# VHH binders against Protein DOG1-like 4 (DOGL4): the designs that were tried, part 62

Target 1, 232 residues: Protein DOG1-like 4 (DOGL4), of Arabidopsis thaliana (Mouse-ear cress) (q84jc2)
Amino acid sequence: MSKMRNLVEEKFLEFYESWVIQLELYLHQLLIAHNNNTMSETELRHLISKLTTHHKAYYTAKWAAIREDVLAFFGSVWLNPLENACSWLTGWKPSMVFRMVDRLRKSRVVLVEAQVKKLEELRVKTKFDEQKIEREMERYQVAMADRKMVELARLGCHVGGESVMVVEAAVRGLSMGLEKMVKAADCVRLKTLKGILDILTPPQCVEFLAAAATFQVQLRRWGNRRHYVTHS
Key: E = the ipSAE of ESMFold2; O = the ipSAE of OpenDDE; V2 = 0.75 times the mean of E and O plus 0.25 times the DockQ between their complexes.

## First folded at step 9 (VHH)

Design g38 (from u3 with A50T; framework vhh_6qgx_2)
Fold by ESMFold2-Fast, scan of step 9:
Structure g38 (fold): chain B 232 residues (1-232), chain A 124 residues (1-124)
Amino acid sequence: as target 1 above (232 residues)
Amino acid sequence: QVQLVESGGGLVQAGGSLRLSCAASGRTFSSYHMAWFRRAPGKEREFVATISWSGGSTFYTDSVKGRFTISRDHAKNTVSLQMNSLRPEDTAVYYCAAGSEFYLPTSADEYDYWGQGTRVTVSA
């Protein structure tokens, strides 16, 4: 099923390249909106909706792809090594977005006390959810090193029809476990994003989304610039 | 999955008030944004007001700001629209809508579920 894995990687690479190009276009619109005070609340809400729909499209495509081959998302071929090095469970670490929210606290578009309190509550909840996922990942890694898995690996080296089937079933089980874990992490990402946008005003949402998109685009550019050999 | 039933419509004189209610059913009501839209005779469906899934954010069309108040009760699975200082121009069928989008939507095409509507008539 190396053919299936190659197909998933190829299709998602094409999707992701197009997705990033559109993200850069939306980032340009967000920066114009942020620097221009003439845009109506309805216009700002429409722009925020376009960007959030764009992020939903990413997770829709990702979940379809991980159902076919979750391992494609660990060391992704559509990401450069810097992007891969900065990944936490196949994506951004949810609590990192609060660093971008902290920049809004220093902006002329100041957060009111009620917003600060709600954001702090969300930050604490997000960190707690991250710790649950990290404990599950640790449990998964420990299970990989237990006696039964080591024995299955040894048994596979010795060969035989029954041994091959047992090893294949175990590997499939491991992949399904990773899929559930990646989806759990993505659910924390989506809940965190939805929560932040619910707390912020439309101008603050534009500033936040612009900061997040800028970081994502710049990280990709920084990684691509450091690649001389691996981009051949 | 999600069903919406409106109530509270009726006939009222200009300057009067009405309270519309929408009862939602479904195990994911708390994740939905809720909104009110209206359609006057011979006109398109118009956005009136929306309230976020948490109840923390609201948005109103300019013509009703300061006169209408949207609220929700998570325990009762209801959303309400308190309409004060009613004008003849507010005469319409009012629809309750629910949407699962990430951001609080104001366009009718971003709402997934709709009620049958409740009629509001404001006489001069």
Scores: ipSAE 0.562, ipTM 0.815, lowest interface PAE 1.8, mean pLDDT 85
Fold by OpenDDE, second read of step 10:
Structure g38 (fold): chain B 232 residues (1-232), chain A 124 residues (1-124)
Amino acid sequence: as target 1 above (232 residues)
Amino acid sequence: QVQLVESGGGLVQAGGSLRLSCAASGRTFSSYHMAWFRRAPGKEREFVATISWSGGSTFYTDSVKGRFTISRDHAKNTVSLQMNSLRPEDTAVYYCAAGSEFYLPTSADEYDYWGQGTRVTVSA
């Protein structure tokens, strides 16, 4: 059964499909840059900027969309079930990226002690921020079952016009709360990325970004192979 | 909004030194990457140097590497540009910029706030 999609879902779906395509292109460039080691620092930084600008575009679009319908992102029809299952508050879990950084350490990438220390500090901060958000989310999820909502629920499907308005207001309130949580999560994501890229050298950034993009693209591919998703 | 005010510009002889300072208003100074750009007469604005929000990373245009040093003071909400071994080609209006990107940017369009600039003139 094809799920009815609202306008926000449709628009974001289109956006995301295009965005992913572009991501793949950037990934290709990152991989080339990483493998050839012929690019100057300036060139690498330029490439990094392009990619990060691309990510910025995603969040810009996302934030615009969530203002209209944050609930769309908790279904995320543009993602396959695997992607959705791996999502934390409508996106990647910030602390996850440190695993990617660790991978770099195990690879040919040599991080200096100072970098390692800074990364660890950032990791700790990131985890703390994640936990804080999770606690707030838990509190929010519990709180939504307040007396008002419970009473509304008891009214069943045959609520009068006034009750409908109350329900709508309640849902709006919930949505606003969710939006806040999503934005908070995104802030942690961006802060984490900022921090990582601040710590890493341009070549290391390229490798990190390549790894991240690869993971994202592969996750999508794996999910698509396992589950047929119609995005039209 | 962040207001940026540059200072420290002036006339200096070639080979001389000058220290520019930029004072940022607001409480969110630590969230911004800070940068210096310059515009020479008849030329476009160009990137000079940038320092990350944490101060842990810096980047310079090639022409100023080894001569210029960008630094920031979080306590004072200031960013500075120490310019040594100045050359006539360094003559420009120098602009302070603040950016909030999650990466360290080098393009002018990636910075959100700008100062009015301070003029640096290096005589031969």
Scores: ipSAE 0.013, ipTM 0.277, lowest interface PAE 8.7, mean pLDDT 87

Design g39 (from u3 with A50S; framework vhh_6qgx_2)
Fold by ESMFold2-Fast, scan of step 9:
Structure g39 (fold): chain B 232 residues (1-232), chain A 124 residues (1-124)
Amino acid sequence: as target 1 above (232 residues)
Amino acid sequence: QVQLVESGGGLVQAGGSLRLSCAASGRTFSSYHMAWFRRAPGKEREFVASISWSGGSTFYTDSVKGRFTISRDHAKNTVSLQMNSLRPEDTAVYYCAAGSEFYLPTSADEYDYWGQGTRVTVSA
């Protein structure tokens, strides 16, 4: 089990580092498209498709990894402490992306009234789904204080095969519950992103995705700075 | 797993109109982006029109923009293509396609499910 956990962490670390490098390359393309406005609608849609396929690849890899070891995603070794501090159920908090959408109201790419109404409806629905998951997490944490868990903790103080097996079964049960909640949170993330992109025009999608990728890349750089200042 | 069946093809005079329909059977029609592609004899499949999973976003190839309208009916699990001001160069077999991609695709390679096609002939 401990070997499996270490291998999952090592494999996902390698995947994530490569995934972030490719995200930075796509961000560069998005910024060129946004600043120069030289692309046709077909070209913009192709670029947006590349970004969304890249995000799809992340969730495909993540869901494979959490099936093996969901706990690797709580306090992830491939994330710096700042990135981990900003995580909500192993990823970005869905409602926070609307902060990036709000930026579009102040840009040259102006949202029309119909888009504003649809985005507000999506924001309300996203917050509702988010709160439902937070309630489920609260129930999960309360279940940790169940008499059965207290007894398992007590049994863990006594050396024996039976107590070890019972504790391992409890940990597996906790992991399955967390996997379900992480997948539920990821589904809210994907529905929110898919909904925003459906409402926005291709130029607005490019601006939104550029803002989101910029924030993700900069957050990683800000957190990593602590490792670079000691010997520089 | 979605199955697509097209209908509405036929012979029409230049300047006329046709309405193509695509009926989808399967569990999650509302999750799919829908599109129409066409293939003229001796040519590759080309994109015609697409509509997003929600119906909120549409995209058309330049040659049909303003003449064709794509729509979907979630209650009936159908997607339709209203073709107006038809031209002889619109003569082709028209295919309905369903895609599970994250964003509304325009390439044939990004669509997972295809109908058998319905023939449209426009005479001069």
Scores: ipSAE 0.464, ipTM 0.781, lowest interface PAE 2.5, mean pLDDT 85

Design g4 (from u3 with S31D; framework vhh_6qgx_2; at its last look DockQ between E and O 0.87; V2 from the best seeds 0.00; counts 0 for: pae E 2.6 > 2)
Fold by ESMFold2-Fast, scan of step 9:
Structure g4 (fold): chain B 232 residues (1-232), chain A 124 residues (1-124)
Amino acid sequence: as target 1 above (232 residues)
Amino acid sequence: QVQLVESGGGLVQAGGSLRLSCAASGRTFSDYHMAWFRRAPGKEREFVAAISWSGGSTFYTDSVKGRFTISRDHAKNTVSLQMNSLRPEDTAVYYCAAGSEFYLPTSADEYDYWGQGTRVTVSA
């Protein structure tokens, strides 16, 4: 009922806005590299490394923040409503990135049969890991609705210090469970990204990362412009 | 933590071959990218070859492409550098390195763990 954000939300909002600005700068460099074909393999690898370090920084900051308040990541104030609607367990859905990989089949640097096979194996494994986490989240939601938790919720309305302490302990337990699930989902994201980059050549990695960054930046822009005005 | 121990260095004549090995200790060896760097007398440390955490991706510096082959054995926790058609300019101390970065790094500052080095001397 309050419009006030907590310290974790304030700190991560500032971090995320700066992180997105830097992502747009890296996207510009990726598009230049893709269009000019003049960069050496060493230069391409350096650029890819800059992008992956940038993504690593995001997860380092995220995991520090969820340790303090995991609930801030469910319906995040630093994301617009469209970005929040497209989120799967506080971030991008791992299997969706394979749609971006499909564009590489039509690129100037075509995928060889061995790469196609490895990417399909990774896609299947990623989908399996997603389903496992979805089942764990379902179990968590069912556990929250069990008799013991319902009774604890009723006690939370009592005007007494003892019931408040019991409710606080239960909420802490729930937060720890959510933190574990969010980290598991992030591990699937990181494993999927790491696997794709390992299979692709440096020019294909640049094209893939450019596609992913373009989608992320455009989704944010579309959501921020949710009041559509047409000019004659 | 990861500890790295190199072996296989020695004296060889130009045109000869030598195989360097790096033994890694630690249960997370398969999570690390592995690389070889070298430092020649009076020069700075330079990148030679790298192999990704899966073994599926490799990268070589131009001066060794076609002559050197990097490989890894996950069962033995080892990474190897097969050096063929050796040249006097390959004379250096060779270092094994392990890195936890997301993408296969080629800069020394991106590697976390280092061996003490093994000396390779190539006579004219």
Scores: ipSAE 0.613, ipTM 0.836, lowest interface PAE 1.4, mean pLDDT 86
Fold by ESMFold2, look of step 11:
Structure g4 (fold): chain B 232 residues (1-232), chain A 124 residues (1-124)
Amino acid sequence: as target 1 above (232 residues)
Amino acid sequence: QVQLVESGGGLVQAGGSLRLSCAASGRTFSDYHMAWFRRAPGKEREFVAAISWSGGSTFYTDSVKGRFTISRDHAKNTVSLQMNSLRPEDTAVYYCAAGSEFYLPTSADEYDYWGQGTRVTVSA
C-alpha cells in the first residue's frame, strides 16, 4: 500500500494537525475550568462555545473535503492505525458517547432525574438513527457489489474508452453513495452532541467536553506509541 | 428564511408587568435558539434572555434574573418574554432574534434573524 498522498489528503492532513493542536489547547482550558470553582456561568458558556465552534469547524472542513475525495476519509492518512480502527463511518460512533456520560455519572457528576430521562430518550433516538444508517450502508454496499459484477462482466466484452467510461461511472456512483452516508453519520453525530450539551448544565458540559477531548488525545497517543517503541 | 414579529410592548408603571411575544414564520422553528435583546436610547443593543432550540435551557442577563421569564411554544411558533417587577431602566426597544449556532449564544452577532422591535416604556 503506497504512502503517496493526493492533494486533498495533504491539505486535510495540514488542517487536522493544526486542529488537534488547538483541541489540546482547549483541553487545557477545560481542565483549568474543572479545577476552578469560581468561574461564572457566563465564563463556562464562553468556553463551551469555543469548543463547539472548534468542532463545527472540523465538520465544515471535512464536508468540503469529502466533496472532492470521500475515500480519503476511509483509512485516513492523518490518523494512526488505532484511530482508524476505532472509526465508524469516518468518525466516532454516536452511541459510544453515552458510555462516556455513564462513566462521568459514576465518578464526577450528579444528574437529576429530568436529565437522566432526557439522556435516555436521546440515547434511544441516537441508536435508532445509527441502525438506520447501518442498514442503508449495507443496502448500498450490496447494490454497489451487484452493480460492479454486472459492469465487470460487460468489461470482458469491451476494450478501450468504453470500458474506462463504465469503470469511471461505477467509481462515481460509489463515491456519491459514500458521501451521502458519511454526511448522514455526521448529522447524527452533531445532533447527538448538540442534544447532550443542551441537557447538561454548563459545568457538566465542561466535564463532558474535557473527557471527550482527553479520549481523543489518548487514542492518538496510544496509537503513536507503537511507532516509537519498535527497537531491535 | 425566517421572519420574526414582536408584539406586546407598551407603557407601564414601575413594578408592573408586560408579556412580549414573538411570532416566527418557518417550518424549522425547532432548529433555532431564540433570544430577546434590547436597545435603550443612546446605548448599544444588549442581551436580555435566551432559550435553546429544544426549550430545555435558558439564560438571562444578571439584571433581569428572577424578574423575566423566557418561554417558547413549538405549536404556535412563538417565543415569549414575561417581564415582571419592571423598572425604569428596563425601558428600551426589545428585539426578538433567532440563531442556528450550535450552543446557545448570548452575543448579537451570533443571531441571524431579527424582528423590527417592540417598544417598552417603564414610567417613574
Scores: ipSAE 0.407, ipTM 0.750, lowest interface PAE 2.6, mean pLDDT 84
Fold by OpenDDE, look of step 11:
Structure g4 (fold): chain B 232 residues (1-232), chain A 124 residues (1-124)
Amino acid sequence: as target 1 above (232 residues)
Amino acid sequence: QVQLVESGGGLVQAGGSLRLSCAASGRTFSDYHMAWFRRAPGKEREFVAAISWSGGSTFYTDSVKGRFTISRDHAKNTVSLQMNSLRPEDTAVYYCAAGSEFYLPTSADEYDYWGQGTRVTVSA
């Protein structure tokens, strides 16, 4: 049975569908740039900037949406089950992108020692920040059975105006905590991405971004085929 | 909001050197990419050099490569442009800029804050 979607889910679904289409277009451009060594550094940088701006647009939209309904992102109706299964706090796990960096090392890309060192430092930092968020999440999940949630459980079985208001207040409180965690996770994602792009040369950035975009697009395709998901 | 103040401009002979400095106000200097732009008489503003938020990455326009060096001091909230082997065509008003994009930008529209500029004149 198709779940009824709320307004936030519908709006973000529409946004995300368009956003993914644009991502695929950028992926195509990245692949061309990667396979064609005729592009100047300026041109490469411009392409990278376009893509990073695209990613920034996603988070801008996301953050606007989570202010309205953060819970929508814990269901993420715009994602297929495979994509959702691979999600960490409503997005990609920050430490995962270093696998994409590792791919560079196995390719024709040569990283100099200084880059390797900086990447390792960034990896360590990213993991640390990720773990910190996980600990906070654990704490939050344990604390979820607080007075408000107990009240929610108690009142959830009753119909009444005052009871409904109490339940709504409890849910709002919960949502605020979740929003904080999601924002924190997104910050780590963005910092990690920003850091990687600062360490890599323009050609390396193109390859990295192509790999990341490919993974994202393919994950969506695989999941859609497996579960016959239609988002339109 | 970040305020930028350029200094170090002046008159110099061809082949000479000059060091420009830009002082940034605010608490988040380390979050910004910094760049130098210039506008010559009768010409549009053009990119000169940029340095990433960490200082780990730099980019130069072709005409200044090997002659100009951009650097930043996080402790002092400053960015500098060392200009060597100056040429008459380097004559311009030089502007300091700050941007918060994910990737080090080279376009003027990608920078959020601008200084008032400092004039550099290179005589033949």
Scores: ipSAE 0.744, ipTM 0.885, lowest interface PAE 0.6, mean pLDDT 91
OpenDDE, second read of step 10: ipSAE 0.693; ipTM 0.862
ESMFold2 (binder alone), look of step 11: mean pLDDT 84; pTM 0.867

Design g40 (from u3 with A35G; framework vhh_6qgx_2)
Fold by ESMFold2-Fast, scan of step 9:
Structure g40 (fold): chain B 232 residues (1-232), chain A 124 residues (1-124)
Amino acid sequence: as target 1 above (232 residues)
Amino acid sequence: QVQLVESGGGLVQAGGSLRLSCAASGRTFSSYHMGWFRRAPGKEREFVAAISWSGGSTFYTDSVKGRFTISRDHAKNTVSLQMNSLRPEDTAVYYCAAGSEFYLPTSADEYDYWGQGTRVTVSA
């Protein structure tokens, strides 16, 4: 455990590396579709479906992993420091994707007024749900400093018997609380993504997904290159 | 979970109209995309039409586009397929399906729950 990579970390690292490689392949297909405008609606819908299935696979794997070790997702070993610095509750901040949506207003396929209205309604709801989770995280952090936790910390200084069991129960409670918050944040992410794709036309969905995937891939590349710059 | 029951099938003359209804039970109906599929005698299951979880997006197979209209009523937990200008080629058992995919599914393998089907016969 101390000097060994956690089994959950090893398994998810392997998963994530292959998941990112496949994301880059899908990004290539999205960029071709966006630049050429030669694909039928059926072909565009199939491509969008591949991307959404790929994102669903990520959350399926993530939720299995956090059930075993939620703390692995706070400062993840499969992410570089820049990716970790840009994380909000172990992933992207839901409201931030609307900045990418705003670029569609300046694209070749302009958003109609009805879409703009629906996107603004979704943005407001997303921000509200996001703030609920932020308040829950604040309560969690405050609870760490209350009298009960201070007492448990004191007991933890005395190894053996009754104190060990009480500390272990507290640690389990803390992990369960974090797991619930991460899943709540992921649910907001998934609802936001699902809502955006429902509002947009297939060509706009391709443009949006290409922008999101480009940002994710470039952020990873920028963070990875930092190590070469700091060594030279 | 979701259970689906179709109704409205029957015998109709070419050029006529028919309205199929699908009643869904379950608290999570509003989270599902809904689709209609059909299976003609001696053929495999074919996609007909789909409507997104919100009702904001629809998609139709080319052969029914302009003739069929899919709609949903969230208050009644129902999905309807209004079939106009019916052709003998539309003769099939029609199935209602519910899918949990993120993006509006158009393939049978992307749907999770299925009704028992309702029979539509179009006489020449």
Scores: ipSAE 0.585, ipTM 0.821, lowest interface PAE 1.5, mean pLDDT 86
Fold by OpenDDE, second read of step 10:
Structure g40 (fold): chain B 232 residues (1-232), chain A 124 residues (1-124)
Amino acid sequence: as target 1 above (232 residues)
Amino acid sequence: QVQLVESGGGLVQAGGSLRLSCAASGRTFSSYHMGWFRRAPGKEREFVAAISWSGGSTFYTDSVKGRFTISRDHAKNTVSLQMNSLRPEDTAVYYCAAGSEFYLPTSADEYDYWGQGTRVTVSA
């Protein structure tokens, strides 16, 4: 049975599909740039800027949508099951991108000691921030089973209309908290991305962004093949 | 591909010193962080020390701080572990490892290449 989608889900689905298409186009450009050693630094920076702008656009849209229905993003109907399984608080886990940076080293990209130190500092910070958010998430998950909610649950299906309103209010409150957490997580993502890009040289940035985009696109493709998810 | 060969292990009395050496093959030695790990009898492999590819950064497990010193020679493609004030608990097979992580790694799974190990025995 196809899960009924609400308006927020539908709108964001459309947005995301378009966004991914554009990402694929940018990926192509990144790969060309990566393989073409003739591009100037200015050209590379321009390309990097396009990608960063593209990512910013995603979060702008996301944040608008979560104001309306943050819970939509915990179901993320625009993602296939594989993508969802790999998601952390409605997006990519910030610390994961360091694996992509690691790929640069494996590709014989020369990082200077100063870059290595800065990346390590950023990694540690990112991990700390992730853990902080995770603790908060746990708190909210436990809060769902507070005394009030447990009592309401005990009343079962015979709860009167007034009790339903109380439950709805409680859920709304929790949703607000979830929204804050999601935004916090997104901030960590953005900061992490910015931090990495600030540390890397333009050519390194291009390679990193290509790796990231490739991973995202391939994950989607693999998931779609496995689960027969059709996206327009 | 990097091949690593450890040397310098042996029997030493408590309080003594040993210098382990690891020779790396290949032309890309400078691209790798180098680390030393050890596995004591009946224990899991544990991190001992690491040095960045440039040699500018080092890291040590707490139990060896102040006693062990890791260094590398780019010209010779070698990494060394000077072990002073050895203790019986330092008895282990010591492994040299090379890693290509962007950060200085301290976990075994973060290293790509391993030597066969050299045995260090510290007698009481």
Scores: ipSAE 0.040, ipTM 0.407, lowest interface PAE 4.3, mean pLDDT 88

Design g41 (from u3 with G99D; framework vhh_6qgx_2)
Fold by ESMFold2-Fast, scan of step 9:
Structure g41 (fold): chain B 232 residues (1-232), chain A 124 residues (1-124)
Amino acid sequence: as target 1 above (232 residues)
Amino acid sequence: QVQLVESGGGLVQAGGSLRLSCAASGRTFSSYHMAWFRRAPGKEREFVAAISWSGGSTFYTDSVKGRFTISRDHAKNTVSLQMNSLRPEDTAVYYCAADSEFYLPTSADEYDYWGQGTRVTVSA
């Protein structure tokens, strides 16, 4: 019998390693574009499109994986402990990307007042959506201690026959609930990223994406450095 | 999910101005990027202008930059194209398009929803 849970983790680990390598290559291209004033708006939009497609590929692979084993994403084996410690509902916290947007306010590619207003509006909406999901997660955690769940857990101690089927159905229901919440969080992430890219000009998009990719790559390197030093 | 209806086309003299309007169906307008494309007689459909769902970003093809202005009104669910200093080469059928893509697209094959078009004729 295949250990599907381990296979999901191993398959996504292989995917993620390749995805990060490609992200580093795109980061190199973003930094070149940011430092060179010779690229046309069309060329910048093409590069932005490559990054956008790359992020879409991540969520396509993630949603396929969580359909099979959502719990693999709570304490992911493809992330180091520092990356896992910085995770909010299996990924980056949407409102945190506005810290990277704040960096743009200090850059040479100056944000106009209309953009600042729209970014503030998006920030407020993003925080509202985060809080809604956090309330749903709290309700989920409280439901684990619900009388029905306690009774189902007691039935699980009496292995065999009908009670095993009932307990397994309940556990599957809990996993489906987590999958729904993770997808909801990912939708907020995608909506936030789309919103920011939508408000920014192509040069500002390149700078924003470079900042985001730099942080992601450096966070991974910081965590891996800690492991190398302590493992030695 | 979105239905688009263009209006405002007509005959205008070279150097004149014209304002096109695109009315979008209600519920999802605020989540869509909007664009104007045109098809000149005997030519393929070409990009003219685009505006992001938030209205924060606009993009124009070089031949209309400085002459055309795209804008949107969320309260009225409309996108407008203000066309100034019109030239005979601006003669075309103008199409409104909508897309829910991740960033603002500029290619016709990236847009999911299209209006029926409105005719603009610029006489010499």
Scores: ipSAE 0.000, ipTM 0.175, lowest interface PAE 13.5, mean pLDDT 81

Design g42 (from u3 with G99E; framework vhh_6qgx_2)
Fold by ESMFold2-Fast, scan of step 9:
Structure g42 (fold): chain B 232 residues (1-232), chain A 124 residues (1-124)
Amino acid sequence: as target 1 above (232 residues)
Amino acid sequence: QVQLVESGGGLVQAGGSLRLSCAASGRTFSSYHMAWFRRAPGKEREFVAAISWSGGSTFYTDSVKGRFTISRDHAKNTVSLQMNSLRPEDTAVYYCAAESEFYLPTSADEYDYWGQGTRVTVSA
C-alpha cells in the first residue's frame, strides 16, 4: 500500500483500460448482430474476426509485459478485487467457457448433434490440459515455499553482496517459472477459444462471444461499484 | 513459418473442371487456416474459398458456391480447390494463402503467407 506502481504496471493499466472500452464497443455490435437476423454471413465473420483480433492483441500485450514482470499479473492493479478473486492463473479458467456454450442450448440458436459431439470432445481435451497446469502450479507452490524457507534461513546468517546475488538469482528463477505457467495457461485459453469458434456457426459465434463479453464487462462493473461505495 | 507452392492451373473450356493444389511446408501447417484468392486482369484480389485449420469449417464467396469445393489433406500438407462448371468470369491468377488467426478470415489483408499464384484461363 502507498507504493508507487512500476512502469510495467502503469503501462499495462493504461493499455487494459483502453482495451476494455473497445471490448464494450464490440459487445454493443455483437448484441445488435445477435438481435438482428438481416446481417450477412460475411458481415458476421468480419465482426467475429474483429473481436478475436482484439483478444489476440490482449495476449500479445500480456506476454510482452510478463516477460518484464510476471508478478504484476498476480494481484493486478488494473483489476478490481472481484476480478482478481475470480481469476485462475492470471485469467479466465478455460473450462468455464463451456458453461457459456451450454447456455446456448437454452437459446433460440440450436446446436446440432454433430456440434454437441465436437464440443464435448474439446471440453474433455481442455479439462485434461487444465489439470496438467494445475498439477504443475501445485508443484511450483511447494517448491516456492521450500526455496523461500532455505533463502530466509541463509539471509538470517549472512549480510552482504553474496546474499544479494543469491536472492536475485532465486527471484529470477521463480519469475521464469511463473512466466512459463502463465503462458501455458494462456495457450490452453487460446486453443479452447479457437476450437469453439471453429465448431460454431457465425450466428452461434456471435451469441457465444456476446455472452462471454457480457460476463467480463458485468463482473468489472459489479466489482467497481462495490469498491467505490466502501469508505474503508 | 510456412511456404506455399501452387499447381494445377491451365486452360480449360467453359463448363469444364480443373483441380488446383497447394503444397505447404512447415511444422505448424495443421494450425493454419487456408484460403484461395484470385485476381482477374485489371481487377483487385478477391476471396474465393477458405478452410479452417481443422478442416471442420469452410466458407465460399457467393459466385462459386455449389461449383467449387475446398478440401485439405493433413497427411500430405495440401489444400485443394476442385473447380467445376467453370465460367469465363473465373479466369484469373489463383493464390493460395495461409494464416494462423483464431477465426477463419476472408479478407486478403488478414493473410500473411502467400503462394506465387497459378493461372487459370476459361475459354468461351
Scores: ipSAE 0.326, ipTM 0.704, lowest interface PAE 3.5, mean pLDDT 85

